VH-VL binders against Sensor protein CitS (citS). Designs and how they scored, part 27

Target 1, 196 residues: Sensor protein CitS (citS), of Halalkalibacterium halodurans (q9rc53r339to534)
Amino acid sequence: AQTHEFSNKLNTISGFLQLGKIDEAVDFIQKERKIQQEWIHFFIERVNDPTVSAVLLGKISQAQELGIDVDIDPSSQLLTPLQERQQELLVTMIGNLLENAFDALLASGIENKKIYISFTDMGDDFIFEVEDNGPGIPPQLMESIFEEGFSTKEGTHRGFGLALVKKAVHELGGAIFLEEGELGGACFVLTIPKHE
Below, E stands for the ipSAE of ESMFold2; O stands for the ipSAE of ESMFold2 at other seeds; V2 stands for 0.75 times the mean of E and O plus 0.25 times the DockQ between their complexes.

## First folded at step 14 (VH-VL; framework fv_spartalizumab)

Design p5 (from n5 with heavy chain S103T; at its last fold request DockQ between E and O 0.67; V2 from the best seeds 0.81)
Fold by ESMFold2 at other seeds, fold request of step 17:
Structure p5 (fold): chain C 196 residues (1-196), chain A 121 residues (1-121), chain B 113 residues (1-113)
Amino acid sequence: as target 1 above (196 residues)
Amino acid sequence: EVQLVQSGAEVKKPGESLRISCKGSGYTFTSYWMHWVRQATGQGLEWMGNIIPIFGKANFDEKFKNRVTITADKSTSTAYMELSSLRSEDTAVYYCARGRKYTGLYLFDYWGQGTTVTVSS
Amino acid sequence: EIVLTQSPATLSLSPGERATLSCKSSQSVLYSSNNKNYLTWYQQKPGQAPRLLIYWASTRESGVPSRFSGSGSGTDFTFTISSLEAEDAATYYCQQYYDTPPTFGQGTKVEIK
């Protein structure tokens, strides 16, 4: 029953692609998918790396199940090709920054949990920002959040994951910093040179 | 109160360079992108570029990227925009503007008072 | 680049009248992922810098009088001043921040008769 209808859908997608009607193909695919359809258009248009796209989509899905509202700035873009090592380490950094934000928000008891992400490759560096509306980082902990072990109440994942991010950023010749955010929680920004 | 204070008006000749400062106060300077926007007399506004001050990394609109330099001095909370090889069509009021984050990187919530630059022979 | 076209170029009205300004975008600025329109309205009085009035097309910035409002979605946006006051004489600009570079309309000058 579904073989004829499914074959027609595949032919329609193939036809759009063969005619170079990419936007029409994307629109058709989005209507037929049941999950993450609002984000697929963004990633097809703004992110050329399929691995980074998959990680972000996976984390967005995870956030939705946790009751966390994730927003990516619409002006974000990552169109510059990544070297294999850059891709591997960027995936590690994105994953750990988002997991850190999830942990902080879940521990906070705040009801309206939010994460904001932005990224750009417009200049000579890749620049990423990840902000949450959780409790933030007290000034006395700012140096230790990248070196903290499992000794804090919530610190097992938070301290370990951020140490990996700092190591990954520095391996790529970049830097990471904790900024003041608009949402009142933690705001991590990092930069990675495009060329080494 | 957030304030962005720019350097004073300038008169330039074609071929010269201009350099405008923008000092931010009343907020954490290094936590927000600083943007530069210009407005020719009686015209709309035109984005020129920005900088993320904590890293000193700048981005530019393609039409300006060969003539514009944007820098920041974290210790004085001051951003600078330099435009070289000036032409008469560069006559404009130049603004610095602060971007937001969650509500939008290119949402400009505070503006400098503007610096009037006249380029004439 | 996304082009914003404002109309009318000039609007001359008496105090107490309603001002209605239009901004049309060459491309949609509705972000389907969060269902927000990335469109702002600024007020610029002569000799002054722009002042942010409305963001996300319809959200009023803190401290902005309630007579200022915005509406619309996608490509068509409206800015309204419900009852004009003398201090509202200014040029009003729309700006999109959906895509880079951010772009501005050419402005609508509101004059008080």
Scores: ipSAE 0.853, ipTM 0.926, lowest interface PAE 0.7, mean pLDDT 89
Fold by ESMFold2, fold request of step 17:
Structure p5 (fold): chain C 196 residues (1-196), chain A 121 residues (1-121), chain B 113 residues (1-113)
Amino acid sequence: as target 1 above (196 residues)
Amino acid sequence: EVQLVQSGAEVKKPGESLRISCKGSGYTFTSYWMHWVRQATGQGLEWMGNIIPIFGKANFDEKFKNRVTITADKSTSTAYMELSSLRSEDTAVYYCARGRKYTGLYLFDYWGQGTTVTVSS
Amino acid sequence: EIVLTQSPATLSLSPGERATLSCKSSQSVLYSSNNKNYLTWYQQKPGQAPRLLIYWASTRESGVPSRFSGSGSGTDFTFTISSLEAEDAATYYCQQYYDTPPTFGQGTKVEIK
């Protein structure tokens, strides 16, 4: 997904140049560079794990191409070192939760698509929240969304993303729940013990 | 209508402990962080800690880590704050407050009525 | 931690006058990623809990009268009551929620003459 997003940005720049729109190409490059610098500064200060930082940066870039505005709560922090297995599974969980949010928003037709992320390691657990302003999850489906093979999406796909998140969380001794979100869509919250 | 209702005023002696309750209603209690903030005479407002009720996981300001315990009972939609080894400096009004999410985890949109605690010999 | 300094300590004004309160932060609370200032204003009347008025430095909370407004960015913030009413007598606090722990200014008491 990262390689396709980068290729799309290069194609956009090339398109502007081929149309003779030099100022637009320059503006696009400067905007992208500024956005990356701002997020890099955030991650240097708030997230000590380079793999988690890279995944989040990649997802932010992907969201921007898709027209989705991503915001991370400025008080978020992930400064406690992750064990190797925690890192591997956390990356999987973050990636799948964000892809679920992307899919829900893209299918919805909602203008001004938004995703909100927060995380903290201030206490004994790592706690993550991912919220979107999409259609949410009907109450009757809330218990089923983590089952293997569940999908509300049309097409031929396996619907394994949230089931994998649930399995990963449970392997780490944590839990995941669906909460009300301020944005009106789905809000997933998970916790992982630091020392287990 | 969101309401946060706290337990009544207390008079304590140094060395005792206090325990304050905060019952939330009119919203989904387990979906929002609950915070504790105190206001002492001669000091402004001071954040003490919070809890995410769905998991029962609490965070504390470094200043209070060894004396404060924060818990929640999901079945009664009630958060609790306990402060041990009380000193005269702990004389204050203690508030519970609800945090938001997208607008800010540490933005307090609803407050309890406050619990006045007096610690004196 | 981020220190917020409010001025003046007390402001005594007549009904209908404009009240202007200052809050200065020891560090910027402007989040460059979304260009929002994570600063809030509360009103606290004697014997009552704080009431949220303004968040993101300039956004009024729902149900807050339009005579209350906020402005500023980075480290310097202003709270304004455009036409002071008797019920506005209270202490006003700024609070940052950019970084943990959240911190409050020491307050500005607004009195009606």
Scores: ipSAE 0.854, ipTM 0.927, lowest interface PAE 0.7, mean pLDDT 89
ESMFold2, look of step 14: ipSAE 0.851; ipTM 0.926
ESMFold2 (binder alone), look of step 14: mean pLDDT 93; pTM 0.948
ESMFold2 at other seeds, look of step 14: ipSAE 0.851; ipTM 0.925
ESMFold2, look of step 15: ipSAE 0.850; ipTM 0.932
ESMFold2 (binder alone), look of step 15: mean pLDDT 92; pTM 0.945
ESMFold2 at other seeds, look of step 15: ipSAE 0.842; ipTM 0.923
ESMFold2, fold request of step 17: ipSAE 0.850, 0.854; ipTM 0.925, 0.927
ESMFold2 (binder alone), fold request of step 17: mean pLDDT 93, 93, 93; pTM 0.946, 0.949, 0.949
ESMFold2 at other seeds, fold request of step 17: ipSAE 0.852, 0.842; ipTM 0.930, 0.923

Design p6 (from n5 with heavy chain W33S F55S K101S Y102S; at its last look DockQ between E and O 0.05; V2 from the best seeds 0.00; counts 0 for: pae E 12.6 > 2, placed apart)
Fold by ESMFold2 at other seeds, look of step 14:
Structure p6 (fold): chain C 196 residues (1-196), chain A 121 residues (1-121), chain B 113 residues (1-113)
Amino acid sequence: as target 1 above (196 residues)
Amino acid sequence: EVQLVQSGAEVKKPGESLRISCKGSGYTFTSYSMHWVRQATGQGLEWMGNIIPISGKANFDEKFKNRVTITADKSTSTAYMELSSLRSEDTAVYYCARGRSSSGLYLFDYWGQGTTVTVSS
Amino acid sequence: EIVLTQSPATLSLSPGERATLSCKSSQSVLYSSNNKNYLTWYQQKPGQAPRLLIYWASTRESGVPSRFSGSGSGTDFTFTISSLEAEDAATYYCQQYYDTPPTFGQGTKVEIK
């Protein structure tokens, strides 16, 4: 399932090459590279932290391989410099939130998998939102998904990395919130104060 | 049906503060950002800032950052905007407006009725 | 900060006529990642709050009559009322949400003769 989009792209390229359609194969490859360059330009303009940028780019690439459509709100910005510990823990939190969204979407039968990301530093806090169109969090689990060591017995539900996110955000004096998003799935909101 | 109901008109003197409430109903208050937009004669529509109600954290246009406080009370589904050190140039109609997402997507699908604020000596 | 320039300032037309309003952006509001234009159109009748009509440049909000439409891409956008009705007398604003702060055009006032 993880290789579905990658396999399709390789098959398309291989098909063009086997049919002697070299120009079409080249055009297809160049179109894929253009998409990656547009994300790089977005992050250079909007994010003044190369480590955070690299993590987000890596997760976007992973989402593409998994057949998950990622949309980052174009007004997002992270221009305020991060302290070393903020950077370290933010990278961990972003990675875990996105991995949990991937797991939830892949375990579902949902067609057209989507993730929405938004972040801003226009106030006194850094604020990050990650929303998916997955199955969401059952009401009986909403209080417990942040508890240390929490996991579902079936391995089909998010929650194992969220305790790590909660510990990391609290170390930075921030908070994490869960709500039901407009996409119909889970919406996680992180807040991290810029200063104590 | 989604409704945003604002507090009533105010007349203020320069140097005073104003505080406007905006109560949301007919939707999950914490799932959508709440924005403040004002409309002054000769100035057009101007975004002032927002709040992400689930978090209680606000964001501001730099022009207002030092004078505006935006808060929310989740238990009453009410957002508040305070503007301090009022000047005659702050005479405007102030609107609350709902964003389409909890953060980002700064388009406004529902608006309050507006609160007319007059700042005069 | 992205500046939106609307024209004309005032448009005075008879019922049944077509109204065409322009909005020009100082920077592109087309987001290549999803190929959407982050532009809205609002209607504001005298004494009332703005009402969202169009988002993503051309998508009509639910419950908005089909005589209202939007088009354009990048920096040049058009809002059209195909056959004016008396209740369409209002000021119309474009607004971008591509970048912060979100910004509005100065409006086009549509008057019905």
Scores: ipSAE 0.757, ipTM 0.883, lowest interface PAE 1.1, mean pLDDT 88
Fold by ESMFold2, look of step 14:
Structure p6 (fold): chain C 196 residues (1-196), chain A 121 residues (1-121), chain B 113 residues (1-113)
Amino acid sequence: as target 1 above (196 residues)
Amino acid sequence: EVQLVQSGAEVKKPGESLRISCKGSGYTFTSYSMHWVRQATGQGLEWMGNIIPISGKANFDEKFKNRVTITADKSTSTAYMELSSLRSEDTAVYYCARGRSSSGLYLFDYWGQGTTVTVSS
Amino acid sequence: EIVLTQSPATLSLSPGERATLSCKSSQSVLYSSNNKNYLTWYQQKPGQAPRLLIYWASTRESGVPSRFSGSGSGTDFTFTISSLEAEDAATYYCQQYYDTPPTFGQGTKVEIK
C-alpha cells in the first residue's frame, strides 16, 4: 500500500489543481524532482555499482515517503569493483539494515526521524554504517537481535532481517557490529573484506 | 591549489627508523585518503600503505605490515609515515600521494615532491 | 596481486612521431557492472613526482594535452602520444586500481632523438 507521505504529496498536487493554482502545482512537482535528481547525481559520482546505487536510491525514496530524513556522509564512496557474490549479499544487507532502521523509527513515536549512512572502500574492507536516532537497543537484547525469530512488537518478517544480515556478512568473511551512535539510537557497522 | 609538501632528505643507518611528513594544503585534508609510494633508484613504483580519514584506519601492503606506521594530524593537515628496522634495500624516494575519492579509491591525482632516503650499510 | 607488464622498455623517437606504449594486465581490470577499466597512466620526468595523465583507461585528466590518449579494455591497454614533443621525454607508468594493493607497471622510457 502507499505511504502517508506519498498520499500527502498527491493530495497537495490535487488540491492546487482543484483550486485552479496550476503554477503552484507545477512548482511543487519541480521541487520534488530536483531532490530526486540530486541523489541520482550523488550516486553516479560516488558509487560505481549500479545495483547498489539502485537499492540505496530506492530506500532513500522510501524514507522520504515515510517522513524520515536521510543523510549520507559526503565522503562516502564505493568505487572499487564488487565480486558478484559480494554485490548480491551487500544489496541484501543494505536493504535489511535500512528496513530495520525504518521499523525502529516508525515504532518509536519520535517526530524528527533521522538516518545517517556512511560507506567507504578506501581500505582492505568495504565498510557500511547505518545509524538512526531511534530508541536504540536495550542492553539485555543486544545478543538476541541477531537470532532468527527475534521481533519487535509486531511484524513476523522483521524477526529475520538482522539474522539474515549476520549470515550474509559471515559468508563474505566479514562482521556486523552494534555500536552506540552519536544520535542516541542504533548504529550498525558492516565490515566486508575485499578478498577471501 | 592543491599541494603536498614533504620533509627533507635523510641519511640513515641500518636498524634505524625513518619518519617522513607530508603537509596537504589547498583542499579539505580529511576528505581524501593519503597514500605512501616509494621508488628505489632506477626502479618502479611500490605502494606502501595509506590512511583513510573517514574511518580513521591505516592500511598497509603486506610486505611492510610489520615495519610501517602511518598517522595523521588533522589540526596541522599533515600525514606521517614511519618505517622501522631500515635496511639498505629501503634506499628510495618516498612519495605521499592523494587518493581521488570522486574518481576511484587508489587513483592518485596529486603527489608530494618526494623525500630521498639513503640507508648506508 | 595484479601484475602489469609494459612494453617496450625504451622507445626512442624523433619529435613529431607517434609513440605507442603497451600495458598488459595479468587479469581483467574491467568491472562489467559499470563498464569501466580501472587503469591509469602516469608521466614521470627525471627528478620529479609522477603526474596523472589518463584514468579509466581512456579519460584525460584536466589540463593534459590532447596529444595524449589511452585505449584498450580488460587486459590489454595502449597509451599513445600522437605527435611527440621534446617535453614528453619521460618514463610512463600504467597503474591498476581494480584490486588492493594497487600496482604499477615497470615503466616505458620515452626518449627524444
Scores: ipSAE 0.006, ipTM 0.509, lowest interface PAE 12.6, mean pLDDT 83
ESMFold2 (binder alone), look of step 14: mean pLDDT 93; pTM 0.949

## First folded at step 15 (VH-VL; framework fv_spartalizumab)

Design q1 (from p5 with light chain Y98F; at its last look DockQ between E and O 0.87; V2 from the best seeds 0.85)
Fold by ESMFold2 at other seeds, look of step 15:
Structure q1 (fold): chain C 196 residues (1-196), chain A 121 residues (1-121), chain B 113 residues (1-113)
Amino acid sequence: as target 1 above (196 residues)
Amino acid sequence: EVQLVQSGAEVKKPGESLRISCKGSGYTFTSYWMHWVRQATGQGLEWMGNIIPIFGKANFDEKFKNRVTITADKSTSTAYMELSSLRSEDTAVYYCARGRKYTGLYLFDYWGQGTTVTVSS
Amino acid sequence: EIVLTQSPATLSLSPGERATLSCKSSQSVLYSSNNKNYLTWYQQKPGQAPRLLIYWASTRESGVPSRFSGSGSGTDFTFTISSLEAEDAATYYCQQYFDTPPTFGQGTKVEIK
């Protein structure tokens, strides 16, 4: 995902250069640099874990390439140090939740694709929310979506990502649920206790 | 319609505790953060803390963390706020308020009617 | 934490007049990542809970009359009632939700003569 996003940006720059569109290449680089700097400032101030920051930055970059608008609630914070295993599994959970949202949005006919992320560590738990404005998940499928190999229809995601998230969150003593969201799509929320 | 209904007014003595309920209806109670905000007579509004009811996990403003407890009962769609070791400065109207998600976790779109608490010696 | 200062403390105006309220923030509440200002305006009538009117500084909540509007960016914000009606007598609060804890201005009381 991160390697694919980087390669696509390099290909775009290369394409402009090969067509002799130097000004367009420069404009593209300058726009990408500005967007990245704004997000880097957010992460320096709000997220004390460089690995989680890198994963989120990579996914934001991927979303931008895919035409998906990502908002992270500005009040979000992750300032409590993560244990090594928490960091490893949180990266897995964040990555898979965002890939699930990307897949749902790309399969939809929705033109204004959006993802909303929030997280907090103000209390005794880390709490994350990921919401999209995609087609959502029918209530009758709520239990099944976390099973390995689950698919809602032909051509839908292979169904391993959400099972991995559920396994990871339970290893850390937490929980994950699907909530009603404001955007009309899926809204996943998870909690992880800070201590065993 | 979304409705937040709070418990009635209370008169307390310094050193006592209070417990205020907030029952949510007309929406999926477990899907939205519930916040507590107070307003001292003639003063502005002050956020105290919140809870995510599906997990029962609460957060607190630092100035209240040793005195405030926030809980939720999913089966009755009711949030509770308890404030201990009351002082006369705790005299206020206490509100519950529902937060949003995409438009903002701390954007309060529906408010309870308020619970007037008077702490006097 | 972010301090919001409202002015004036009180406005006393006649029906049909234009009310202009100021809210100044000690820090910017403009989120450069999405270009939104995380500032809200509430109306609180006597004896009632606050009512959400404006979010993201200038977006009206559904069902809010068009005479209410908000503007500004960064640290300086304005709330306007274009033609006052009797039911608009209330105290109006700005609130930031850019950073925790969320904080409120001290209010501007609008009185109808």
Scores: ipSAE 0.837, ipTM 0.917, lowest interface PAE 0.7, mean pLDDT 89
Fold by ESMFold2, look of step 15:
Structure q1 (fold): chain C 196 residues (1-196), chain A 121 residues (1-121), chain B 113 residues (1-113)
Amino acid sequence: as target 1 above (196 residues)
Amino acid sequence: EVQLVQSGAEVKKPGESLRISCKGSGYTFTSYWMHWVRQATGQGLEWMGNIIPIFGKANFDEKFKNRVTITADKSTSTAYMELSSLRSEDTAVYYCARGRKYTGLYLFDYWGQGTTVTVSS
Amino acid sequence: EIVLTQSPATLSLSPGERATLSCKSSQSVLYSSNNKNYLTWYQQKPGQAPRLLIYWASTRESGVPSRFSGSGSGTDFTFTISSLEAEDAATYYCQQYFDTPPTFGQGTKVEIK
């Protein structure tokens, strides 16, 4: 999973260099190094799972490219070993929740785009929150947002991300809810039992 | 307009249990962690645990893990803390407090008025 | 667990004077990812619950008078009341929320002469 995002970054650097765009290549490398420096201590100390770490770091990098400020609560921790299926589905859920937040923010007119993430395994469950400062979700649509193919956009898009999250959380015996957030946008919270 | 209202003072004997309620109003109760913090007479503050009410899932400081139970009733917007096997050193004022999200999960912006518990023979 | 040590234990000053309170953390509460210090200051008057005054070490909570301020970074923090008023007689606590469990200093009692 780490090699896919790493390969994309290497291809981008190579492309700049092959086109003689040295300043662009250097700038790209400096941005990636800055992200690593800011986040390396958090992930070393707080997240034992390398796959979850790689997904989060990759999404942070993607958010930076999109002009989105990502903040992870410093008290967050994921130190309990994940079973293989838990890891697979958690990665899917985290990825899709963050992509949903990216899409909502990019479609908005808001200038200071923010995403807040928190997670804990202090108790008997893994608990995750993903919040954005986007437009939120109208109350009329709250149940519909998890349906396969749902989209508020007219046209070619078919929304599959939240349906995948609902399917994944259900398979693990957990739950997901849309809640009121401090940032004024959507706030998805989910729980997964540590023991099935 | 956010308010946290706690149950009244209690006098207990060693070995008994206590149960304190905390009713939240003026906000969406199920969207924010509720925390419990205690303060022994003339002493500092000590975090005991919390609950996320939408799931009813609680966490505890390790030193209380064997004696504390934290629950929530979504229909009444009320959190409860129970402490068993009381000792004289459990004499304290017990507070509920609301955490934030983006600003910090363990930033306590609203507090209940406190519940004084005295444990004596 | 992060230990917070406050000094002095008691501070007795006249109205209009400047109060300066110290909070020292056993380890850094500076979060490099957002460059914020996860430290708060509370005011507690006798018989009352704590009141949040300052978060992120230096940000005043809404509705808190401007005479209250916080500064510092990493492990060393200062809380200042620029011109004491009679109603400021209270015990002031620092608290970290960088790591679990959240922990509090032992308090500094401010008395008005």
Scores: ipSAE 0.851, ipTM 0.926, lowest interface PAE 0.7, mean pLDDT 89
ESMFold2 (binder alone), look of step 15: mean pLDDT 92; pTM 0.945

